# VHH binders against o75319, part 101

Target 1, 181 residues: o75319
Amino acid sequence: GNHIPERWKDYLPVGQRMPGTRFIAFKVPLQKSFEKKLAPEECFSPLDLFNKIREQNEELGLIIDLTYTQRYYKPEDLPETVPYLKIFTVGHQVPDDETIFKFKHAVNGFLKENKDNDKLIGVHCTHGLNRTGYLICRYLIDVEGVRPDDAIELFNRCRGHCLERQNYIEDLQNGPIRKNW
Key: E = the ipSAE of ESMFold2; O = the ipSAE of OpenDDE; V2 = 0.75 times the mean of E and O plus 0.25 times the DockQ between their complexes.

## First folded at step 7 (VHH)

Design k21 (framework vhh_4orz_3; at its last look DockQ between E and O 0.01; V2 from the best seeds 0.00; counts 0 for: pae O 11.2 > 2, placed apart)
Fold by ESMFold2, look of step 8:
Parts: C-alpha cells; structure tokens; sequence
Structure k21 (fold): chain B 181 residues (1-181), chain A 120 residues (1-120)
C-alpha cells in the first residue's frame, strides 16, 4: 500500500546538479496519500520536488523513474511540460545491458533535443542512490569517458550520500567494457 | 577547416595570474559548448571548465573560485582567467568544442594546447 519505503527518511530529498552534466538525482517523491505517515517537515511530494529544483535556479526537462513499482506517485502529478520515462530497474543486482541501453538512449535523446537550453534530467529510484548512481555513473563512464572513480566521487558529492551497494561499485570500477550502440 | 588556437600560456610564479584565449573558426561557434582541459606531465587529460552555448559555466572542484571561463560569440573566442595559480596547475591547456556539454574528454574539436608552468 502506502507504507513509507524503508530508510527513505534518512536521505536528502534532492541532490545538487552534477557539474559538467545535465543530471540531478533525488529520492522518490511520494503522493499525498503517504503524508498521513509523515511529519510535515518529512514530506517530499512531486510539488516539493519542483519547488526544490526551482530553489536551485534549475528546471527539469525530463524525469527518469527507475523504480520497479507504480505506487509512489502518478505521472499525472507532474507538470505536463515535463516528459516522464519509467525504466523498470531491478534492485540489488547490477542492471542488465538492456536497462543500461535504455538509459543511455533516453539521455542521448534528451541531450540532442535540448542542446539549446539548460534543463536537467532528473533521475530517481526509491532512495535516489544505488540504482540512480549506478546508471548515471555508467553513462558518464561509457559515453563520456569519465574515469570510474571520478564519476563515483562526483555522484556521491552531488547526491550528498555515498553509493552503498558494493556490487555496483565493483562493476563500475572493474566491470566489463560495454558498447554504447 | 576547423581550427581552435590557444594563446596566453607561459611561466608564472605561484599566486600569479594568467589569461588563456582560444580563437575558433570553421564551425558554428555559437552552437557549441566550449571547454578547457589540461594535461599535467605524466597524467591523463582532465576537464577544467566548460561554458554552454547559452553561457552556463561549470568548473572542476580543483579550480572552482580561482578560474573563470567566458565566451564571446561575436568574436568566436573563449577565454580562461586563471587566478591564484599553484604549482599543481602546471599543464598543457587545451581548448575543446562539442555540440553539447560534457565533463569528460570526448570532444569533437581540439586545439593544439598552450603550456602553463607555475613555479614555486
């Protein structure tokens, strides 16, 4: 149902834009039905997301939702001017090549269509950390040629929390070279 | 043909300043993100700063608040003001261009580089 995801309260709602990229990461926003279980200061709704992005003098141009569930909020809760894309991403294991390709394709398409503005790609999973960090870093490594340790450090610093899943970290640092197609 | 030509490098004492310039030709400059990268002796090339076609700037943490990137689309130039220079800033500095901004090292066009040497 409407149970607050475990440890969700422990994470900063929204990170900072990652310099030199179009990415910003955040934890999953929760629709109003979840607020009965939250103190007012703990609430983080879709509206709160957009307010926090605006407070940073930024604008979202795409939201990529990596969660494997539809219970947290509906796309209808987002402004119609902001495209929404769900990429079902299984937790706890390194995302498969199809998932990585879908993410790369979505990012590349956004960048091509948005070269004349500074809008950001918002990426989230449940906590905005492990799956989110993995796919952002995988993109930076494979497509942009960023060194793995530099990508991880940048993500951790801008998210405000370190990647936690060791299998993700090991795959980013030592995993196979992947094609970008 | 596409050309990016850097100038303004040289030898400077620690704590000093330099301004690098990059003159661009042969492509639609105003549509490209411009960047400065550097390569220190024995190290890989690394991103230093970028400026988008719309003027947004980003910097590597090691140079933030000391370096300023700017562009002049009327003159097809990009510059890098470098203040409070440290010996660790010693490197060959490259101007680079890509049709959208990235912090990595994969750019469409590159200059030949200009040497910056910061002595203790």
Amino acid sequence: as target 1 above (181 residues)
Amino acid sequence: EVQLVESGGGLVQAGGSLRLFCAASGFTFSSYAMAWLRQAPGKRREWVALITSGGRTDYADSVKDRFTISRDNAKNTVSLQMNSLKPEDTAIYFCAARDYPYLGTKYDYWGQGTQVTVSS
Scores: ipSAE 0.265, ipTM 0.662, lowest interface PAE 4.5, mean pLDDT 90
Fold by OpenDDE, look of step 8:
Structure k21 (fold): chain B 181 residues (1-181), chain A 120 residues (1-120)
Amino acid sequence: as target 1 above (181 residues)
Amino acid sequence: EVQLVESGGGLVQAGGSLRLFCAASGFTFSSYAMAWLRQAPGKRREWVALITSGGRTDYADSVKDRFTISRDNAKNTVSLQMNSLKPEDTAIYFCAARDYPYLGTKYDYWGQGTQVTVSS
C-alpha cells in the first residue's frame, strides 16, 4: 500500500543539473497519502519536486519515471505543461536493450523538440540512483561518447550519491554499446 | 482496422470470481502494453492493471493480490482474472493498448467495455 520505500529517506530528494547535459536526477516523489508516515522535513511530493527545481533556477521539460509501480504518485499530480513518460524498469538488474532504447529515444526526441529552450529532463526511479544513473550514463556513453568513468563520476557528483549496484557499474564500464536506433 | 473487444463480464456475488478477456486486432499486439481500466457509476475512470510488452505487470492497490493480468501474444489476447470480488469492483471494465512512448495517461486504443456487477 502506502509504505515508504526502503531506504528512501536516505537519499537526497533532488540532485543537480549535470553540466553539459539536460539531465537532473531525483528520488521518487510521494503523493499526499504517504505524508502521514513521514516527518515534515522528510516529505517530498510532486509539488516539492518542482519547488526544489525552481530553487535551482531550472525548469523541468520532461519527467521520465523508471519505477516499476504507479503507486507513488499520479501523473495528474504534475503540471500539465510537463510531459510525463513512464518506462517500467525492473530494479537490481541491468535494463534490457528495449528499455535502454526507449530511454534513448525519449531523450533524443525531447532534445530535438526543445532546441529553443534549456528545460531539463528529470529522471527518477525509486531512489533516483541506480536505475536512473545507469540509464543516464548509458546515454552519455553510447550517444554522446563520454568515457564510462567520466559519465559515472559526473552523475555521482551531481546526484550527491554514488551509483551502488556493481552490476550496473560493471556493465557501464565494460559492457557493450547498445543500439541507438 | 484496430479493434479491442472485451468479454467475460457479468453478475457475480461478492467473494466470487470472473475472468475478463480482450481480443485485439489491427495492430502489432506484441509491441504494445495492455491495460485494464474501470469506471464505476459517478466515478472517474481508474487504472486497474497493466502488462507491458515484455510481460511486466502492475496493479492498483485496490486490486492487488486479487486480480491478475496476463497476455497471450500468439492469440492477441489479454486477460484479467478477478478473484475475491467486492461490490466496490462494480464497474465497466475497459481494455486499452498503449504504444511507446508512454507519454501521459492516454492510451492509443480502447475497447467498448464490459459490465461487471458484484452483488453483496
Scores: ipSAE 0.009, ipTM 0.218, lowest interface PAE 11.2, mean pLDDT 92
Fold by ESMFold2-Fast, scan of step 7:
Structure k21 (fold): chain B 181 residues (1-181), chain A 120 residues (1-120)
Amino acid sequence: as target 1 above (181 residues)
Amino acid sequence: EVQLVESGGGLVQAGGSLRLFCAASGFTFSSYAMAWLRQAPGKRREWVALITSGGRTDYADSVKDRFTISRDNAKNTVSLQMNSLKPEDTAIYFCAARDYPYLGTKYDYWGQGTQVTVSS
C-alpha cells in the first residue's frame, strides 16, 4: 500500500560516494503518492534522489534496486538516461550466491562501459543499509581484495549508518570468498 | 614493455614531509588511473590515493588532508606529496596503474615499491 516503510524516516536519504569506488548508497525513494504522509523535509522522491546526488557534484550512471517489491517507485519515475537493474532480495537473509554473482556482473559490466567517465553506481534496498551494505562490501572483498573490516568501516562511514544485521557482518568477516563462475 | 619506477622514499622524522615520484613508460599513461598503495611489515597492501585520467582525486581516510596526489601527463609521472608524517605511515609505497579507478588492490601494472620510514 501507501504506508511508509518501517523505520524509513530514521535513515539519512543518501550517503556519500565511497572514495576509491564508484558506489553510492541510499534508502528507497518514494513516489509522489507517499508525499501526502510526509513533511516537506522528509520527502525523498526519485527526483529528490537525483537532486541530492547533484548537490554532492556526482552523477548516477546506474541504479541497482535490491528491494523485494515495486510498490515504492517505478523505473519509469527515473530519468530515461539512467539504467535501472532490479535484483529481488529478501530482507534478513544473507543474499545467495546467484544474487551475489548477478550484482558482481552488473558492477563489472558498468565499469567496463564507463571507463571514460566518473559516473556512479547507486545501490539501494529499503533502508540502504543491510542488503545494500552487504553486496557492496562483498564486491569490494571478493573482487577488489579489500580487507573485510576496512570495507565495512568505509561503507558505515560513507552511508552514515552502521550495518545492523550480525549475520551479514559475520558472513563478510569470516564467510567464504564467492568466486565468479 | 610496461614499467613503473618509484623514487623519493627515505627516512624522515615524525611531522616531516616526503614527496614520492613514479615514472611510467610502455602504455598510454594519460588514459590510465594512477594510484599509490602501501604495505607495512606483516600487513596486506592497502590503498592510499588515486587520480583518474580526468584528474579526479580520492584518498583513504587515514591520509586525507595530509597527502596530495598529482599527475603530469606530459612527463608520464604521478607524485604523492606526504605531509605531517606519522610513524604509522611507515611502509613500502607502490605506484600502480589501471584503466578504471578502484579502491582495492587489483591493478594492471605495478612498480617495485619505495621504502618510507617515519621515526618517532
Scores: ipSAE 0.472, ipTM 0.763, lowest interface PAE 2.3, mean pLDDT 90
ESMFold2 (binder alone), look of step 8: mean pLDDT 87; pTM 0.881

Design k22 (framework vhh_4orz_3)
Fold by ESMFold2-Fast, scan of step 7:
Structure k22 (fold): chain B 181 residues (1-181), chain A 120 residues (1-120)
Amino acid sequence: as target 1 above (181 residues)
Amino acid sequence: EVQLVESGGGLVQAGGSLRLFCAASGFTFSSYAMAWLRQAPGKRREWVALITSGGRTDYADSVKDRFTISRDNAKNTVSLQMNSLKPEDTAIYFCAARFYPYLGTKYDYWGQGTQVTVSS
């Protein structure tokens, strides 16, 4: 339906670019039909997303949508200049190896195609926190070789909220490196 | 003040070995990837080896199986063990630091370089 996601209003709409990377995280944008349930200050539409990114002097080159639904907004609500990729992920569970591989493949493909620009990869789930933070940190750990605690701290600081799910944190800190090649 | 200071360079005969060291200060060394690059006379600077903050290593094809990069986070040092040296390894060797080694095109910090000369 038209229900606003639980606790959605409690999270900052858009984080900051993670320095040294092409990643920026945000909560799910909500299409126009949700605005009747929001105060003007609470609205965060696809248009609002792009305005907030521009206010940071950044530009999106790809959006990766990790939600298990398409009810919040449609790809057609986004500018045609920005590719959109849907990777269906269930909440609560650590993403499986196939999901991790799809994410890594999308990121690597974007970086290869965008060597001559500084456009960002925007990643979101419902709150832009747990699934989003897990997959970004997993990429940094497995592909870039960043220490798990450093990846988590960088994400938390730039998102403005700390990863909440203990099973995600435990997997990042102590789980196996996934060689999805 | 950030500093990277190289040492261990010198003159060696072909087939010999050298170990280069880079001492880092002024930044959180353990969080940075460390790299060695070299510039031979009349040539462009080329990447040689890299070690990530997590300890993953990578090497240029020209030095693979001959050079080994390692780091000591307790001492804020990175080293390059160079074995089976060839005259074409003659270059100034630079230490460089980067937070994300594969996502960007630039290094955040650079040393001044140390000369390695391999004679036949």
Scores: ipSAE 0.011, ipTM 0.360, lowest interface PAE 9.2, mean pLDDT 89

Design k23 (framework vhh_4orz_3)
Fold by ESMFold2-Fast, scan of step 7:
Structure k23 (fold): chain B 181 residues (1-181), chain A 120 residues (1-120)
Amino acid sequence: as target 1 above (181 residues)
Amino acid sequence: EVQLVESGGGLVQAGGSLRLFCAASGFTFSSYAMAWLRQAPGKRREWVALITSGGRTDYADSVKDRFTISRDNAKNTVSLQMNSLKPEDTAIYFCAARYWPYLGTKYDYWGQGTQVTVSS
C-alpha cells in the first residue's frame, strides 16, 4: 500500500521563501509509486519539488524532514548535492525540547557553513504546516527574537495556509522560550 | 524605486489633533511593518509607533493612549492619528518600513519627514 496522506491534496506543494530568513516550507514529496493515484496536476515528487524551487529562482541547501515515516520518499530520491536531515516528530503534540534543540542546532550549523551563499533550508512534515510551522516559528522567536504573532503571520503568509493546531499556536504565543545550551 | 512620502504635518495648538499619512510604493507594502519615528530639534530620533503586517500595534509610553497608528494595505498607506497634542510633540515625523518588526534596530526604508509644530 501506497496510500496518499490524509488531506495532502488540500495543501499547496511549496510556499514562498520567508523573506529575511533562509526558510522555505513545503508538503511531503511523494515518490513515483504514488503517481498512479494522482492526476498530473496533483503530482509532487522530489523532482517536482526542485523544479518548483528553481521556478522561484531559489536553491535548496538543506532539507529537514520532520515526518515520523520514510514511506513517502527516500533520501536517495534527492540530488546527492543537497544534505538531508531526518528529525522524527509525532503529529498533534507540541515538539519536545530535544526535538526543538535538534532543529535549532541543524539551522545554526547550516547558516554558519553557508555564509557565502543564499541557499535555502527546506522544511517539511506531512502537510508542511503544523510541525513545520511550529519549529520554524519557534526558531524565529527563540533565536532571532521575533515576536510570536509576527512569526506566525510571516509563516502563514509565505506558506499560503494558516497554522491549524491551537495547542501549537498557544505554545508559540504564550509558552516558554526554549533555551538551548 | 522605493518611496515613502509623508503628509499631514503642520502647526496646531496644544490640545489639538493632526493626522499624518505615509504613501508607500516600490515594495510589497503588505509584507512590511510600518513605523513612525520623530526627531525634535537638537534631540536624537525616537520611535513613536509601529504596526505589523498583521495589524498588531505598539506605542512609545510618551504617546500611548493619545496616538493611534493604522494601515490600509489596499492603498499602501499608513497613518498616525495624533490627539491631545503637547508642545513636547513638536518634531519632524518620519515614516519607516522594516520587514522584521522587532528583529534588529535598522529600518529598511525611510521617508523624508513632515514637520509637526505644537504651540502652547
Scores: ipSAE 0.000, ipTM 0.144, lowest interface PAE 13.9, mean pLDDT 88

Design k24 (framework vhh_4orz_3)
Fold by ESMFold2-Fast, scan of step 7:
Structure k24 (fold): chain B 181 residues (1-181), chain A 120 residues (1-120)
Amino acid sequence: as target 1 above (181 residues)
Amino acid sequence: EVQLVESGGGLVQAGGSLRLFCAASGFTFSSYAMAWLRQAPGKRREWVALITSGGRTDYADSVKDRFTISRDNAKNTVSLQMNSLKPEDTAIYFCAARYFPYLGTKYDYWGQGTQVTVSS
């Protein structure tokens, strides 16, 4: 369908690159068919995504799509030069260990193959906030050894919105480190 | 002003032990990963050990099982315990700080170094 996701308009389209990392977070881009329900200033298509990244003097090297649907845009709506990875995640629940492992593996593989460039890993769910922020922070905590509160603060500042789900925040601050690769 | 000041270097015989200290000031120490690197005469600088802000440790293969890195956030200090020292461990040892230990950035802050000499 062509229904705009609930609260999608309430969030900034794209955050800022998280300094010291290769991560940038954004809300789900919506293909052209959704634009009939949007004012011009509300539109955020795959093309708009790449234009906004370029406006920040950045370049995407990978998109990780965490939504549980493929109705918002198709991989073929993206430039052929940018790899696309789908990791199906459901909202509301903390992502399971298998999902966390898949995310970490994809990030580590990208970083290993992109040591000689400065391309970014773009991560999104529907709003680019809870699932997105959780997995990015989980990576920073578990792989990079960042303190949980520092990871959360960095994500919140760069995304321009604070993580909203208390169960996600609680798991990041007090949950176990997942070391299974 | 950011400062990293190393101490504990000196001359030791092969098979001996030495403990290096690094006192940090001028930044939020507890939020940074801390590392030790070394440079032997005529060689490139190499990474030796790292401890993350969360306390995770990692070591170069050449020093694994012989060296132990630790930190004291209350005192803004990082330490390197060096056991079973070999002549090839002879180098200037540098303390360095990095916010993200592995994500594509160089070290943010460096100490001046302390000399370690291992006699055969």
Scores: ipSAE 0.000, ipTM 0.217, lowest interface PAE 11.9, mean pLDDT 88

Design k25 (framework vhh_4orz_3)
Fold by ESMFold2-Fast, scan of step 7:
Order: sequence, then C-alpha cells, then structure tokens
Structure k25 (fold): chain B 181 residues (1-181), chain A 120 residues (1-120)
Amino acid sequence: as target 1 above (181 residues)
Amino acid sequence: EVQLVESGGGLVQAGGSLRLFCAASGFTFSSYAMAWLRQAPGKRREWVALITSGGRTDYADSVKDRFTISRDNAKNTVSLQMNSLKPEDTAIYFCAARYYPRLGTKYDYWGQGTQVTVSS
C-alpha cells in the first residue's frame, strides 16, 4: 500500500552537499498517492526533491536508490536528464562486498563521465541515514582515504541526523578496507 | 616530525626507465592520499599521479600508460615507476600527501623534491 514508511516524518527531507565531495543525501521521495496522509508541509515528492536541490544552488546528475522496494516512487517520476540506479539493499546487516563494490563502481563511473561539471550524486534509502550514510562513508574511507571518524562526522553534519546503527558505525571505524574495484 | 623523503631521481636517456620512492614518517600514512607532482624549468608545478588510501589511482594524460603509482602501507612508502621516458618528463618530482584528495589542489605535506633529467 500507500503507508508512510515508519519514522519517515522524523527526518529532514534533504541534507546539504558534503563539502569536498559530489554527494548529497536525502530520505525517500513519496509519489502523489501518499500525499493524502501528509500535511502540506510534510510532503516530499520527487518534484519537491529537485526544488530543494535547486534552492541550494545544486544540480543532481545521478540518483542511487538503496531501498529494497519500488512502492514509494517510480523512476518515471524523475526528470529524464537524471540517471537513476537501483541497488537493492537490506536493512540491519552491514552491506555485503557485492553491494559495496556496485556502489563504488557507480560513483567512479559518474565521476569519470562528469569531470567537466559539478553535478551531484544523490543517495537515498528509506530515511537517507543508515544504508545511505554507510555506503557514502565506506566510499570516502576506502576510495578517497578519509579517516572513518571524519567521514562519519561529515555525513552526520551534512545530513542533519546521526547514523543510528551501531554495527554500521563499528564496521566503518574498525572494519577492513574493501579493496578492488 | 612529519617528513616525506624522495629518492630514485637521476639522469636517464630517452626511452629509459626510473623508479622514484617516497618514504613517509610522522603521520598516519595509511589514512592519506599520496601524490607525485613535477615542476619543469620555466613551467608551473603540475600534478602527475595520485593514489588514495584505498589504492585507487589517477594519472595526468601526459603520463598515462607510461607511469604507475603504487604504495606499501607496511613500509610507509609510495613509488612511481616511470617507463618510456621523454625529454619532456625532465623536472623536479615532488612527493605530497593530503587527507582529502578532492578538496582543491592543497596538500598537507610536501617532500623536498628529486631531480629527473631525460637526455635526448
């Protein structure tokens, strides 16, 4: 159905660009059928997402959708100029190496193709927090050489919410670097 | 104290090879991206190669397919293998370290440089 995801209203719709990167994180947009259960100020449709990004003087060049469902919005609800990539990820468990490498491959490919612009990679799961924050931080640590605590702090500050899952945080801080692209 | 010490520079004939080494101390080497930059007489300093802490490499177009950057975190070293050298590669080569490789062109630490001269 058209049930609002649990705790979805508790999170800011979209964070700020993470300085020094091409990443911006947000919660899942909800298509028009969900708006009957939302007050006007709670609505966050695909159109609302792009309006909020423009208000920050930014432009999306890619959306990576980490949800395990397609019920919230359809790729067809996005502008045709913005590529959409689905990477199905399950909750509670740290994303596996296959998922991590798919994410890294997508980011690396986008950056190579977009050397001549400053377009952003938008990343979301349901709340734009745990799976989203883990994969962005994992990329920064493994590929860009950012210290784990600095990556987590940067994500938390820019998203406006702190990573909640302790197993994700522990893997980022103390886990192995995933090498090979 | 933080130090980056380059070695391996010298005189070589066109078509030859050299391997440069950079020994790092005084910081958490494994957390930093390492780069090689060069400055030729009368030219601006230019970036040559980069390796992140995760091992991802990038190269300037002028050296792509000829140079290979690598690192050894156990030894706190970064190396630059230079093949098919050209007179145009003549420059002082600098080792540099930075924590965030995508934050502009600033580097946190620099070596003193090592001279590479390629004769015709």
Scores: ipSAE 0.000, ipTM 0.120, lowest interface PAE 16.2, mean pLDDT 87

Design k26 (framework vhh_4orz_3)
Fold by ESMFold2-Fast, scan of step 7:
Structure k26 (fold): chain B 181 residues (1-181), chain A 120 residues (1-120)
Amino acid sequence: as target 1 above (181 residues)
Amino acid sequence: EVQLVESGGGLVQAGGSLRLFCAASGFTFSSYAMAWLRQAPGKRREWVALITSGGRTDYADSVKDRFTISRDNAKNTVSLQMNSLKPEDTAIYFCAARYYPKLGTKYDYWGQGTQVTVSS
């Protein structure tokens, strides 16, 4: 325990807001107990997350945590004003329909309740890349009618890293639209 | 019967101070996060300050370093100390309670509000 995730330091902490959407992606924040294994410039705590979002002149209204663990930080480490949703998502495999439905429902609910502001939906997994990119792109394709290649390119550009898992990319490009209800 | 009753509002000159109180009854106060929200004339209701069941505090940028939220679980009260008041702080101030602060921005219980008027 208390070891930093594999390759976590290889990724930018926070991407840019995806234009035309309310999404912003980032890697998992690490609570204070991890900082003794990190140089000051490598630290990315929950507080650092909110400072970096503010530096972009943006504001978080919801965090969706896709990690399959609770060891990296606690919801209590986040400001009380920002709702937190945990969707336990197994890595490596394309998320199942139940997971996709939960994500879509949370996003749709947030957008309906936040019509009068410009607050962002922050989405992360461990690296803020594969599970995160898949679910954001799946939402854009299935709900917003975005072309798969356009959704993927938008995510890659704004995250600053390209989706790595070929099975996720293949499902987004050629897989069925998920109609959960 | 659940009740949140605000007090301490009034008229004050710019640069002055007011302390708001909220008395809670009818629920397990110590288990709830408590918040203050305000609604200025012609504007939407906005969040001002929050204190969790564990005592952690958070503030809107517009009031940071001027307002202080605190709670007394023995008396079932939450307080808002407002310093360096500005005319733009003029609003009805509402006390609110919620059990699941991380699952949404909705509050379970609301007070009726107390008027704060800051003259220039």
Scores: ipSAE 0.000, ipTM 0.110, lowest interface PAE 18.9, mean pLDDT 87

Design k27 (framework vhh_4orz_3)
Fold by ESMFold2-Fast, scan of step 7:
Structure k27 (fold): chain B 181 residues (1-181), chain A 120 residues (1-120)
Amino acid sequence: as target 1 above (181 residues)
Amino acid sequence: EVQLVESGGGLVQAGGSLRLFCAASGFTFSSYAMAWLRQAPGKRREWVALITSGGRTDYADSVKDRFTISRDNAKNTVSLQMNSLKPEDTAIYFCAARYYPWLGTKYDYWGQGTQVTVSS
């Protein structure tokens, strides 16, 4: 289907780069087939994503797609120069340790291969908020040693929306640190 | 302030050669794909050649094997070597830049154009 995701229009398309990191979060881009259901100012295609990133004087080097579907856009809709990684995650549930490990591995690999540039890791789920915010914050806490409240506050400010799911917030604040596998 | 400034156009006889240059400023040139497009009198603008940020090139069928696009990132320039020119190559030639090669026919920045006239 080409139904617009629930509440997708309620969220800003793309946040700001998180200072001191290589992360930028956004909501899922919607391919051209969805545009008939959107006003011009509501459109957020893969093209619109890259235009908005460029307007911030930033450049994407990797997109990590956390949605459990391929219906919103195809990797082929993205520029040839930007790698795309799919990590299937279910909404509403805190991502499992395997998913957390896959995310950390992808981020660490990108950072190692991109030491000579300032390209960003773009992360999105459907709304670019709960799964996206959880995994970015989990990385900052576990790998970078950021305090949980500081990581959450930084993400909320830069995304322009606060993490909504209490189980995600609770895990970040009080859950175990996933240091080694 | 973004600028693309073309030079090297002029009058040339059929079978001759010209080299066009485009000097870029005000943006991160090395990150952009650069293209040449042309517009003949009474015709739509048509794409001629493209070079990606990585140096990969592509050409319109009408100019393959006659034209060569190249870039110099140290000098922020893109050039078009035009050989075996035909009267049909007569047009205003535009330099254009796009960050995303898949933007189709849409470009982020355009020069003012330089006239190329090929006499029979």
Scores: ipSAE 0.000, ipTM 0.100, lowest interface PAE 19.0, mean pLDDT 87

Design k28 (framework vhh_4orz_3)
Fold by ESMFold2-Fast, scan of step 7:
Structure k28 (fold): chain B 181 residues (1-181), chain A 120 residues (1-120)
Amino acid sequence: as target 1 above (181 residues)
Amino acid sequence: EVQLVESGGGLVQAGGSLRLFCAASGFTFSSYAMAWLRQAPGKRREWVALITSGGRTDYADSVKDRFTISRDNAKNTVSLQMNSLKPEDTAIYFCAARYYPFLGTKYDYWGQGTQVTVSS
């Protein structure tokens, strides 16, 4: 449907680049059909996303969409030059190992192909917080060897909002490292 | 001009306590993670304790449950309370600041250090 996602307005549209990484997190952009339900200052379309990234003197090289829907915007709403990857994830549940490995593979592939530039991997779910924060932190812990609490604090500060789901936080802190796919 | 100035170091007997202070100026203190590191003679510099801008604390295993780091954003100070001191705690203690608390090994700003000597 055409309903604004619950609590979507409560979240900052775009966080800051996570330093020492190629990650930037944001909430789901909403296509023009949603703008009649939003004040001008509340609008966050795909175009608005790219404008806000440019305002930070950054450039997107990949978007990873973690939502379980395509109702909010279409890949066709994005610039042709920016690759788009859909990884369907359900909310509330810790992403399964297959989802985690798909995310890791996409990130590693991007980094290998983009050694000569500083373009960012943009990651979003509905709020750009729980599923987004989990998968970014899981990558940092499992692949980059970052301590779980350090990864979580880095994500929280750069996103501007703290991870909310206790099961996600618990899995990051005490769950197993997902080695190799 | 950025400055970190340590104080509170000195000579203390094993089992004693000491409190170190670090006064910060020239940057937005409340936005930075603050850390204490130490260097004993002939040894590499070792991280001791960290406090994030949000107040989260972390400690090296060697000092856990003996040392407590705290900060006062109104006064731009970070403190290290050192209890149950051991001769092995003898070192120059450095205050350090980093904007990105968990990235790499680099600190953005460093103090000059303050000497702590623990006698047996």
Scores: ipSAE 0.000, ipTM 0.148, lowest interface PAE 13.6, mean pLDDT 88

Design k29 (framework vhh_4orz_3)
Fold by ESMFold2-Fast, scan of step 7:
Structure k29 (fold): chain B 181 residues (1-181), chain A 120 residues (1-120)
Amino acid sequence: as target 1 above (181 residues)
Amino acid sequence: EVQLVESGGGLVQAGGSLRLFCAASGFTFSSYAMAWLRQAPGKRREWVALITSGGRTDYADSVKDRFTISRDNAKNTVSLQMNSLKPEDTAIYFCAARYYPTLGTKYDYWGQGTQVTVSS
């Protein structure tokens, strides 16, 4: 389409690497057709994403796209050297167990295959905040044994924006650990 | 079980160079930021250099442009190349590991240190 996602301009394009992890979070890149509605400094294309990651002296090894649409950019807009994984995740509701396990499986597989490098797992939804932050924190809590409040604080600081959805925060803090890998 | 073992310390004359090494074992080295800190006799411990798991580096003002930190994740080692050494660089140098980002001197694991002495 031709519509910029609501509030998309309100969020920083890319956060910082979450230290001690392989995660970096960002908002959805927008293909060239969206640039007619953006000032030059507001543009954030797939190319802009990789330039900003490089400016941080980091390198992407995997992109996990959590949006429930393919209208913002196509996998073909990404470098062929970077694997792309789509996990269709509905917004507003806590991701279901199937979605959580798909995310964990992808992360575990990447880490197993990338023991000899320090490439990052880039994770995004529309704003790179609620679905993105939930799944990253859920991984840290369930797989790495991180205390929920510490995982949330780490994500918020590195993303530069705080998780907004109270149901997501509640599930992270008080919900059950999902142990089927 | 977790160990950080420093080596490469010694006596060197002012203006000289020295390279420190730290061998890590018992944890997932590639996931940790690695740092060097130093403590001079009768002084508090101070931070010298840090390298993140992604390879980004940062340095204390007192050592900028003279010291270089690097890591080898395949060998679980971090090193500190020290050039243009000054008598005030004399200290015990400690290797330290940190999982979470923190401001200040909180680290998860520490080595026992290696002595560096710079003569005038």
Scores: ipSAE 0.000, ipTM 0.112, lowest interface PAE 15.6, mean pLDDT 87

